# Ledger of designs, part 14: VH-VL binders against Glutathione S-transferase TCHQD (TCHQD)

Target 1, 266 residues: Glutathione S-transferase TCHQD (TCHQD), of Arabidopsis thaliana (Mouse-ear cress) (o80662)
Amino acid sequence: MQLYHHPYSIDSQRVRLALEEKGIDYTSYHVNPITGKHMDPSFFRMNPNAKLPVFRNGSHIILDTIEIIEYLERIAEVSSGIEDATFNREVVEWMRKIREWESKLFTLAHIPDNRRLYVSKFLRMVVIARMAESPDLASAYHRKLREAYDTEDKLKDPGALRRSKDHLLRLLDEVETKLEGTTYLAGNEFSMADVMLIPVLARLSLLDLEEEYISSRKNLAEYWALVRRRPSYKKVIGRYFNGWRKYATLVKTWMFVRVRSLLRKY

## First folded at step 4 (VH-VL)

Design p10 (framework fv_daratumumab)
Fold by ESMFold2-Fast, scan of step 4:
Structure p10 (fold): chain C 266 residues (1-266), chain A 121 residues (1-121), chain B 107 residues (1-107)
Amino acid sequence: as target 1 above (266 residues)
Amino acid sequence: EVQLLESGGGLVQPGGSLRLSCAVSGFTFDSYAMSWVRQAPGKGLEWVSAISYSGSSTYYADSVKGRFTISRDNSKNTLYLQMNSLRAEDTAVYFCAKGRYSDHYYEFDYWGQGTLVTVSS
Amino acid sequence: EIVLTQSPATLSLSPGERATLSCRASQSVSSYLAWYQQKPGQAPRLLIYDASNRATGIPARFSGSGSGTDFTLTISSLEPEDFAVYYCQQRSDWPLTFGQGTKVEIK
């Protein structure tokens, strides 16, 4: 089994939390989207959307986060001798509901404009260079270039950010209500629903929005404190968000982009 | 043995309302997602609305959002579509469709025969 | 929304010939693509789900392939009952969308 991922990708964190909770071993391949590695032809051929994660088991490639988690559930069932097991319907409902909130626009809106625009220009140059090197993928790369410009336009639209924020607030209010009666999102046992939610809370913490979105909700705040104690959280997320480690990764990534851009190597 | 039977279609004036029903049998209704898919005369398939197994999550095509409401009654094995503020372009055969496997699979393995809705003066 | 574009619009063939139908998505739908067959006056019939899996009761001459944005439905040898309109459908994201259809007709 192979996983192409990045420690700061929410969907990568979801799959890695599932793998860790289930005790499933895999070969890890680090793909940093800030440096443009997700646009390399070898990765791009596996996933033309250039999104993380990508899961492989032999010739089987799975690109969707929920489908990967469902596959892992089946693998765990087979290895344990269990037949015909399926997710609790409430777990599936929560996973689907949480998936519907997209973090990209929300996250980008909280990054300083000068850094975001510099990285955006660098990534566009990477796409242009890859189009020249792989003519068979030129159409797909051209689409990614158009998407980059569309994203910049959406960032100038205050209505788009407001809608994303409103969606998140509604989601977290539903979570707060459910947690009044249960320890975890789908009941008193940890489930894949929690796997989907934990990276959202970690992203809010990373953006220094914990007080506004988490601490203001009593049950969600207690839930957040509880899930951060899990060994899976410490390995998948905590390792990269603890103190200076967070800054070390960002500094190295920024230096790489600066040097490559200065040298005009893409 | 799986059967989906739509009813409630008919002729209605622009601006009017209709409620479509889909009675199902032959499967555990409360375990599957359901959808409404329509087809205008001589045109292709257009997804209209979907509802989760429990009824807690609903989804709509932009063309009907705010005007149509999907709902289900699991105790009666029945799916509904409440259509308000009907327009001439809503004229179509409306199909009831069953999700293939479990709640989160919105590929449709069984379909009803359809019920015709005509919006005309 | 995810737009599905089917080609060709019409495919004119004789019984016994191979039919190849294409469906292209405006963005990746992973493997979450289904194919349906519809005959005049009838409801659609599921042929293929998750890009390549044949639905129950569907003859072996029907096969699906592809992933991401490019998908193909192949009918290895057309039977008289196969002349119909074929639709692709994605379930990767909301709203659910169908392609505009490919009509397979007798030459």
Scores: ipSAE 0.000, ipTM 0.384, lowest interface PAE 16.7, mean pLDDT 82

Design p11 (framework fv_daratumumab)
Fold by ESMFold2-Fast, scan of step 4:
Structure p11 (fold): chain C 266 residues (1-266), chain A 122 residues (1-122), chain B 107 residues (1-107)
Amino acid sequence: as target 1 above (266 residues)
Amino acid sequence: EVQLLESGGGLVQPGGSLRLSCAVSGFTFDSYAMSWVRQAPGKGLEWVSAISYSGSSTYYADSVKGRFTISRDNSKNTLYLQMNSLRAEDTAVYFCAKEGDYRGSYYEFDYWGQGTLVTVSS
Amino acid sequence: EIVLTQSPATLSLSPGERATLSCRASQSVSSYLAWYQQKPGQAPRLLIYDASNRATGIPARFSGSGSGTDFTLTISSLEPEDFAVYYCQQRSDWPLTFGQGTKVEIK
């Protein structure tokens, strides 16, 4: 089994948390979307949407996060002979509800405009360079280029950003209400619903928004403290986001983009 | 109770257009993927198109790709199928179908509408 | 696309007999296969989801088995209301596909 992922990808974190919680081994392939590696022809041919993660088992390629988790549940069930009821109706409803909040626009809105625009320009140049190198994929790369401009337009729309924030606030209010009566999202047992939510909270922490979104909600704050202690969290997210190491990684990535862009190397 | 009600079927000439609707009740519409499945008179079931619960992903059978467009309005609890450039072989009863509630029943259909007949004939 | 081939095309049996219906996929669909029952003039009814799980309200005489490319629907003892057309369906890959159907008819 192979997983193409990146530590900064929320959906990658979800699949990796599921793999760790289930004890399933896989071959890891890092694809850094900030440096444009997801636009490399070999990866792009496998996933023309250029999104992470990509799960592969032989000829079987799965691109949707919830479908990957479902597939892993089937593998674990068949190989161990043990039935696991974590995928009940409430778990599935929470997973879908959480997935509907798109983190990309919210994340980009919290990056300083000059740095975001510089990275955006760098990624557009990477796409243009790949179109020249792989003419058979030119049409698909042109679509990705149009999507990049559309994203910039959405970032200029205060209504779109407000709707994204409002959606997140409503989601977290529902979570807070549920956690008044339960230890985890779908009851007192850890489930795949928690796997979907944990990376959202980690993203808020990464953006230094913990006080506004998490600490302001008593039960969510206690939940966040609890889930951060899980071994799966430490391996998948804590390794990259905890304390000062998040600053070192961001600085290194920015320097790489800055140098390559300055040298016109895409 | 769960109910799916199709409408918009009828007689149309080859090359014409038709829009099907499926009004649903009894479940949280915006939490489930939906599909259109058709059945030609005296023939078997053929999957036509699917749409994710948010509407962000759409899928089509090769026979209808480029001619049919699936969409949904979650505020109105309604699924749509816009059919353009209709051909005689598109003649069928069109069923609206809801994906299942259970783990392992995604895009496996636990509730169906009664169907609406589309006849493409000159 | 993944092609599902059902056999036999027609099963002629009497009430009380065991019915065994086969569905073969052109490539592996893992366990991502469902079975439906359809009576004349009616919409299909889900019987089995995820290859072997019985849907809500479906009698215990219906069971599904198999994985990969070979699947079986078994009706342990046919009741009069079980004479219908049965379809298999895969969700392993796009496009979604149905088998051509097996008609279970009274002898």
Scores: ipSAE 0.000, ipTM 0.430, lowest interface PAE 14.2, mean pLDDT 83

Design p12 (framework fv_daratumumab)
Fold by ESMFold2-Fast, scan of step 4:
Structure p12 (fold): chain C 266 residues (1-266), chain A 122 residues (1-122), chain B 107 residues (1-107)
Amino acid sequence: as target 1 above (266 residues)
Amino acid sequence: EVQLLESGGGLVQPGGSLRLSCAVSGFTFDDYAMSWVRQAPGKGLEWVSAISYSGGSTYYADSVKGRFTISRDNSKNTLYLQMNSLRAEDTAVYFCAKEGYYSDRYYGFDYWGQGTLVTVSS
Amino acid sequence: EIVLTQSPATLSLSPGERATLSCRASQSVSSYLAWYQQKPGQAPRLLIYDASNRATGIPARFSGSGSGTDFTLTISSLEPEDFAVYYCQQRSDWPLTFGQGTKVEIK
């Protein structure tokens, strides 16, 4: 089994948490979207949407995060001798509800405009270079260029960010209410619903928004402290996410992009 | 029929406290965010505070932050505004307002109460 | 905070005339602007939301336009009941803010 992912991708973190919780081994392939590796032709041919993660088992390729998790659930059940599906309706409902919140616009809006635009321009140059190298993919790469400009337009709309924030607040209010009576999101046992939520909370932590979104909610704050103690969290997210290390990582990534852009190496 | 009815207004001395209530009927209270909006005599409208449908998120104007607390009791269909450390500048008619807001569509304050007068004077 | 400036402060017009009210924002509010009508001693009434959409029950003579920083409320032909104070309000960011109001009065 192969997983194409990146430690800072929310959907990558979801699949990796599921794999760790289920004790399933896989071959890891790092694809850094900030440096444009997700636009490399070999990866792009597997997923023309250039999104992470990509899961592969032999000839079977799965691109949707929830479908990957459902596939892993079936593998784990078969290996354990359990013949019936373990899909709890409440778990599935939470997974879909959490997936409805799109993190991209929210994340980009919390990055200073000058740095965001510099990285955006760098990535557009990478797409142009790959388009020249692989003419058979030119139409798909051209679509990616148009999507990049559309994203910039959305970032200039303050109402789009407000709607994203309001969506997140409503989601976290529902989570807080559920956690008044249960240890985990779908009951007293850890489930794939928690796998979907944990990376959202980690993203808020990465953006220094814990006080506004997590600490202000008593049950969510206790839940966040609890899930951070899980071995899966420490392996998938914890090693990359702490206050000091996240700043060091961002500086290194920025310097890499700046050097490559100055040298016009794409 | 949608109705919002404010109560609790009155005369209070500077530095005093007052608690406003807004009883609502005619809609599912716990599905909607609520706000308090005030209007000083002869002046315009000023937004004071907002609370999410569950009560989990609250927002305040800078002029009242740290002094006012918005809350709600969904089991009683009632919105509250606890006002502490009142100043002469807080003298106004206080309106309870229902917010029609969605993740992708905004309506504005579609229903308002009739308001309750708060006078802060020595 | 986003400051909304309404102009003119007062419009003196006769029934049947067209009223044009302006609202200018200190920074872009996209289309997240609402208009309210208030008569003396009454609560405000929502007229327009998202810059150009009429609220339920609002007569067709009321229309809104604009985006970004410049917005207009138009009353195509004033009825006697339309003489009131009008407020714009932005819903783009916290805190929510209102303009200072435009009074439409009988000439």
Scores: ipSAE 0.000, ipTM 0.383, lowest interface PAE 19.6, mean pLDDT 83

Design p13 (framework fv_daratumumab)
Fold by ESMFold2-Fast, scan of step 4:
Structure p13 (fold): chain C 266 residues (1-266), chain A 122 residues (1-122), chain B 107 residues (1-107)
Amino acid sequence: as target 1 above (266 residues)
Amino acid sequence: EVQLLESGGGLVQPGGSLRLSCAVSGFTFDSYAMSWVRQAPGKGLEWVSAISYSGSSTYYADSVKGRFTISRDNSKNTLYLQMNSLRAEDTAVYFCAKESYGWGRYYEFDYWGQGTLVTVSS
Amino acid sequence: EIVLTQSPATLSLSPGERATLSCRASQSVSSYLAWYQQKPGQAPRLLIYDASNRATGIPARFSGSGSGTDFTLTISSLEPEDFAVYYCQQRSDWPLTFGQGTKVEIK
């Protein structure tokens, strides 16, 4: 089994948490979207929307995060011989609700404009270079270039940002209410619903927004403290985002982008 | 109001091809898996093919593997079934069916189209 | 493939009587079993999912029970509109399979 992923990708974190919680072994392939590696022709032919993660088992390729988790659930069920281990309908409903909030616009809005624009320009140059190198994929790369400009337009729309923030607030309020009566999101047992939510909370922590979004909600704050103690969290997220490590990783990524941009190597 | 509208059925000779379409409205199409289920005249229901909500996973009955291809266009709210190398035993009413819950693997069907008749005869 | 066997093939009853329909799987399907009603010339209608849960809009007289390999659909008191063919379906493994049906007809 092979996983194409990156430690910064929320959906990558979701699949990796599921794999770790289920004890499923896989071969890891790092694809850094900030440096444009998700636009490499070999990866792009496998996933033309260039999103992470990509899960592969032999000839079977699964591109959707919830579909990957469902597949892993089925594998775990077969391996354990437990026929009743299945997606609970409440679990699936939570996964859907959490998935409906798209983190990209919210995340980009909290990055300083000068850094964001520099990376955006670098990524557009990478796409242009790949179009020249692989003419057979030019149409698909042109679509990605158009999407990059659309994203910049949305970042200039106060209404789009407000709707994203309001959606997140409603989601977290609903989570807070549920956690008044349960230890985890879909009951007193850890589930794939928690797998979907944990990376959202980690992203808020990464953006230094814990006080505004997490600490202000008593039950959510207690939940966040609880899930951070799980071995899966420590391996998938904690090892990359605790203290100094998040800064070291970001500095390395920034230096790579800066050097390549200075040398005009895309 | 949930509606599934099928088209593309008809009379075809053995070895021929047909493409069935199912246009849907009244629900968020890209959140639900879809299936094709057929019923030969006077006989019971037979599941043919399924596709996940994103289109990344497809499943087929052994009788149609290699001959039929299920696909979907989420931007057009339309499900397709491309049928090649048709045989007399493929003669049936073909139903488009919506998975009931969304996002998951729950392949029980809460809404069905009216069905479209496919007759394979020389 | 998982084979679903329905019995009886035909059940002849009068309105007001209790109908009991059986569905047996060739191997365990846990609780991943649904029931459908089909009237002549119409598409099937979902009655029960996950062995015992009534679908939206389905009258209380319909109930499902069972797990593993043995499942039952019960209609506590037959109404005229209940005379139809009933199918069970499993979602435990691929390919998805249906039973061959039980026809509930007026005596």
Scores: ipSAE 0.027, ipTM 0.596, lowest interface PAE 7.2, mean pLDDT 85

Design p14 (framework fv_daratumumab)
Fold by ESMFold2-Fast, scan of step 4:
Structure p14 (fold): chain C 266 residues (1-266), chain A 122 residues (1-122), chain B 107 residues (1-107)
Amino acid sequence: as target 1 above (266 residues)
Amino acid sequence: EVQLLESGGGLVQPGGSLRLSCAVSGFTFDSYAMSWVRQAPGKGLEWVSAISYSGGSTYYADSVKGRFTISRDNSKNTLYLQMNSLRAEDTAVYFCAKDLTYRGHYYYFDYWGQGTLVTVSS
Amino acid sequence: EIVLTQSPATLSLSPGERATLSCRASQSVSSYLAWYQQKPGQAPRLLIYDASNRATGIPARFSGSGSGTDFTLTISSLEPEDFAVYYCQQRSDWPLTFGQGTKVEIK
């Protein structure tokens, strides 16, 4: 099994949490989207949407986070001598509901404009360089270049960010209500629904928004404290989010982008 | 029982666009991956595009990448192929095809529609 | 992309004879190979998947074998309805590819 991922990708964290919770081993391939590695031709041929993660198991190449998790559930069941089970409806509904909130615009809106624009320019230059190197993929790269400009336009629209924030608030209010009666999101046992939610809370923590979004909700705050104690959380997310270490890795990534940009090396 | 019915084919000029539809019945549509496979007159089968059972994963042949978009509406039991910037070499019978495996990612095709002809010519 | 080469292009045989069709992959596809039958004016029909498993409703005279790069479809004794074009397909990597076909005809 192979996973193409990055420690700061929410969807990558979701798949990695699922793998850890199920005790499934895999070969890790690091793809840093801030440095443009997701635009490398070999990765781009696997996923022209240039999204992380990409999961491979022999002939199975799966690009959707929920589909990867459902696949992992099935192989875990088969290895235990259990036939493919019907998926729990409540778990699946939570997973889809949580997936509907897209983190990209929200995350980018909380990054200082000067740094965000610099990274955006760097990534556009990477796309242009890859188009020159792989003319057979030029049409697909051109689509990614257009998407980059569209994202910049969306970030200038205060209504888009407001809608994203409102969506997140509604999602977290529903979670808070459910947690009044249950230990975990789909009942008293940990499930893949929790796997989907945990990286969202981790992203809020990374952006220093824990007080506004998590601590203000009693049951969600207790849930956050509980899930952070899981061994899977510590391995997948915790090691990258410990105080000064979260800033150190972001600074290192920023310096890489700046040096490459100054050298015109894309 | 299981039926796949393609529609939307026809004559179109080079550079034009067409949208193909495949209406399905007789199986749980939201639980099976789907593909489009084409066959030029007198030629063999060529895989065009695939979509996973939820619609979250899509795949394309290099010849159509950037021009074609596969999508599905699980609430309507319908598969789509949006074809833009059509070329003479896109002339073919287009088949929709159902994956063999329940919520799987195998992309072997146990049921096919009868095909819809797309002709790209003046 | 993985290229599948089928041989021979045409097999001219009589009913009752054995047909042996080959499919060779440009790189290993493990066992991730299927066989389809197509008659004129009809959609393809799945015969064999994962190299050797017969699809539902497929007669026992059809069998598949092979792994890696070399695959064979065998029809032990041809019936009149078996005269058709046969395609192999791999699912080992994207894009999915089909062979160019082998025509089994009466002669």
Scores: ipSAE 0.021, ipTM 0.633, lowest interface PAE 7.9, mean pLDDT 86

Design p15 (framework fv_daratumumab)
Fold by ESMFold2-Fast, scan of step 4:
Structure p15 (fold): chain C 266 residues (1-266), chain A 123 residues (1-123), chain B 107 residues (1-107)
Amino acid sequence: as target 1 above (266 residues)
Amino acid sequence: EVQLLESGGGLVQPGGSLRLSCAVSGFTFDSYAMSWVRQAPGKGLEWVSAISYSGSSTYYADSVKGRFTISRDNSKNTLYLQMNSLRAEDTAVYFCAKEGYYGSGRYYEFDYWGQGTLVTVSS
Amino acid sequence: EIVLTQSPATLSLSPGERATLSCRASQSVSSYLAWYQQKPGQAPRLLIYDASNRATGIPARFSGSGSGTDFTLTISSLEPEDFAVYYCQQRSDWPLTFGQGTKVEIK
């Protein structure tokens, strides 16, 4: 089994948390989206949507986060001798609700404009360079270039950010209500619903928004403290983003982008 | 704009088979679950089947389980319903329906519907 | 399966009057209930989702309320285009189920 992923990718974190919780071994391939590696032709041919993660088992390629987790559930059930290989309905509903909140626009809106625009320009140059190198993929790369400009337009729309924030607030209010009666999102046992939510909370923590979104909700705050203690969290997210480590990670990424951009290496 | 267009309906003998198609446009098909909902002449709505956005999960009403198969081809933006062992009580207008997307999340409430295709099971 | 029972079966009213439609579930569906409008020869149209939220483009005269097993759709002042059949639907458990419908007809 192979996983193409990156620690900075929220969906990659979801799949990796699922793999760690289930004790499933896999071959790791790092694809850094901030440096444009997800636009490399070999990766792009596997996933023209250029999203992380990408999961492979033999000739079988799975591109969707929830579909990957469903596949891993089946493997874990078969391996343990359990006859039922299906999700609990409540788990599936939570996973879908959480997936509906798009983190990209919200994340980019909380990055200083000068840093965001610099990285955005660098990534567009990477796409243009790949189009020149692989004419057979030019149409698909053109679509990615159009999507990049669309994202910039949405960042200029105060209504789009407000709708994203309102969506997140409603989601977290729903979570807070559920956690009044349960230890985890779909009951008293940890589930794949928690796997979907944990990276959202980690992203809020990374953006220094814990007080506004997490600490203001009693049950969610207790939940966040609980899930951060899990070994899976420490390996997948904590290693890269706990306390001072997030600054080291950000500095290394910024240095790479700046050097490559200065040298016009795309 | 969002459009759903059903096709494949017609007259079929009891015990026969028929395949319905629903071609969609105006939204990212591979991001939404889809359902088939039917309505017998002069009767109410009856949910028939649902399929997840990826195609990995399918659900069926007890009345059609084992006889109908829902599927999708995300590369062609098309939803299918393969109907086998058809009975007179399967006579209905079959609607293709899209999973709703709202501010508080995704729900199996249907925000867009096709115009329906008539299936008549008669000797 | 969860059975949804709508009442009344038929509601005969004049334009400008208030319409109140009921939907009762055989077991709790929390707030996971939607309302649809269907006119003759047309596909259904979503009016209300999650018990009380109006779908995009739906006029303010339509409102939904209730939770658990008892739900109500209210049309505050009937317009000529509101005479149609109305269905409730639950998404709390599989299979998804609809009520049998309430026909709102002109007197």
Scores: ipSAE 0.000, ipTM 0.407, lowest interface PAE 14.5, mean pLDDT 83

Design p16 (framework fv_daratumumab)
Fold by ESMFold2-Fast, scan of step 4:
Structure p16 (fold): chain C 266 residues (1-266), chain A 123 residues (1-123), chain B 107 residues (1-107)
Amino acid sequence: as target 1 above (266 residues)
Amino acid sequence: EVQLLESGGGLVQPGGSLRLSCAVSGFTFDSYAMSWVRQAPGKGLEWVSAISWSGGSTYYADSVKGRFTISRDNSKNTLYLQMNSLRAEDTAVYFCAKEGDYGYGSYYEFDYWGQGTLVTVSS
Amino acid sequence: EIVLTQSPATLSLSPGERATLSCRASQSVSSYLAWYQQKPGQAPRLLIYDASNRATGIPARFSGSGSGTDFTLTISSLEPEDFAVYYCQQRSDWPLTFGQGTKVEIK
């Protein structure tokens, strides 16, 4: 089993949390989207939308986060001798609701414009270079270049960020209400619904928005403290986002982009 | 049991506006993404727009981006498509379509469709 | 945009015969491909979701196969009601796209 992922990708964190909670071994491949590695032809041929993660088991490639988690649930149940894999309806509903909030625009809006634009320009140069090197993928790379410009246009729309923030507030209010009666999102046992939510909270923490979105909600704050103690959280997210480790990864990535850009190497 | 009913189509001049509605029943509307798919006379299917279960995310085909707005009112079990700056090329039957309920993930593979409403853009 | 090319454009067959319809994607869509049937004056009907799964209420004579860029819809023995236009659709990437259709008509 192979996983192509990155520590900063929310969907990568979701799949990795599921793998750790289920005790499933896999071969890990880091693909850093900030340095443009997700645009490398070998990876791009597996997943032309260039999103992380990509899960592979032999010739079977799964690109959708919830579908990967469903597959892992079936593997875990078969291994335990369960003949039929059935999923709790409430778990599925929470996973879908949480999936609907897309973090990209929200995250980019909280990064200083000068750094974001520098990285954006670097990534566009990477796409152009790969397009020239792999003519068979030129159409798909051109689509990615167009999407990069569309994202910049959305970032100029104050209404887009407001709608994303409002969606997140509604989601977290619904979570807060549910947590009044339960320890975890879909009941008193940890589930894949929690796997979907935890990386959202980690992203808010990474952006220094914990007080505004998490600490202001009593049950969510207690939930956040609880889930951070899980071994899966410590291995998947905590290792990269606590104290100096958070800054070490960002500094290394920034230095790589700056050095490559200065050397005109894409 | 599941029913989708489109309305609001008609004849409109180029540059005009129309608002399509899709009233649904027989499923939990606020739990499913919805789409508009159109079909020009004698031609194939073309996806137009999609909206997530909450209304928080919307998606558009390049041909309609900036002119059409998809929205939903979960309290009224109704999906909308506001069409502005209409062109002759927008002439089509517009279908309301429901996201599939076949597992985890984004299932924009449509298990139920409305009967369609005809939009004719002509001078 | 992912382009789906269906072949043949028209398939002329008699009731009882096997129909094999092809859909090829310009890029890999993994298994994120659906098949629809559309009869004149009607809305499309979902036949197959995620390449090979039969939708609720769809007769066993319909089957889907394939992955990546090459997909097939098979009707094992055509019934009179199966003469219609068939579309493939991908959900691997935005925008969602449909093939141009294959018309299955009476010989």
Scores: ipSAE 0.000, ipTM 0.414, lowest interface PAE 15.3, mean pLDDT 83

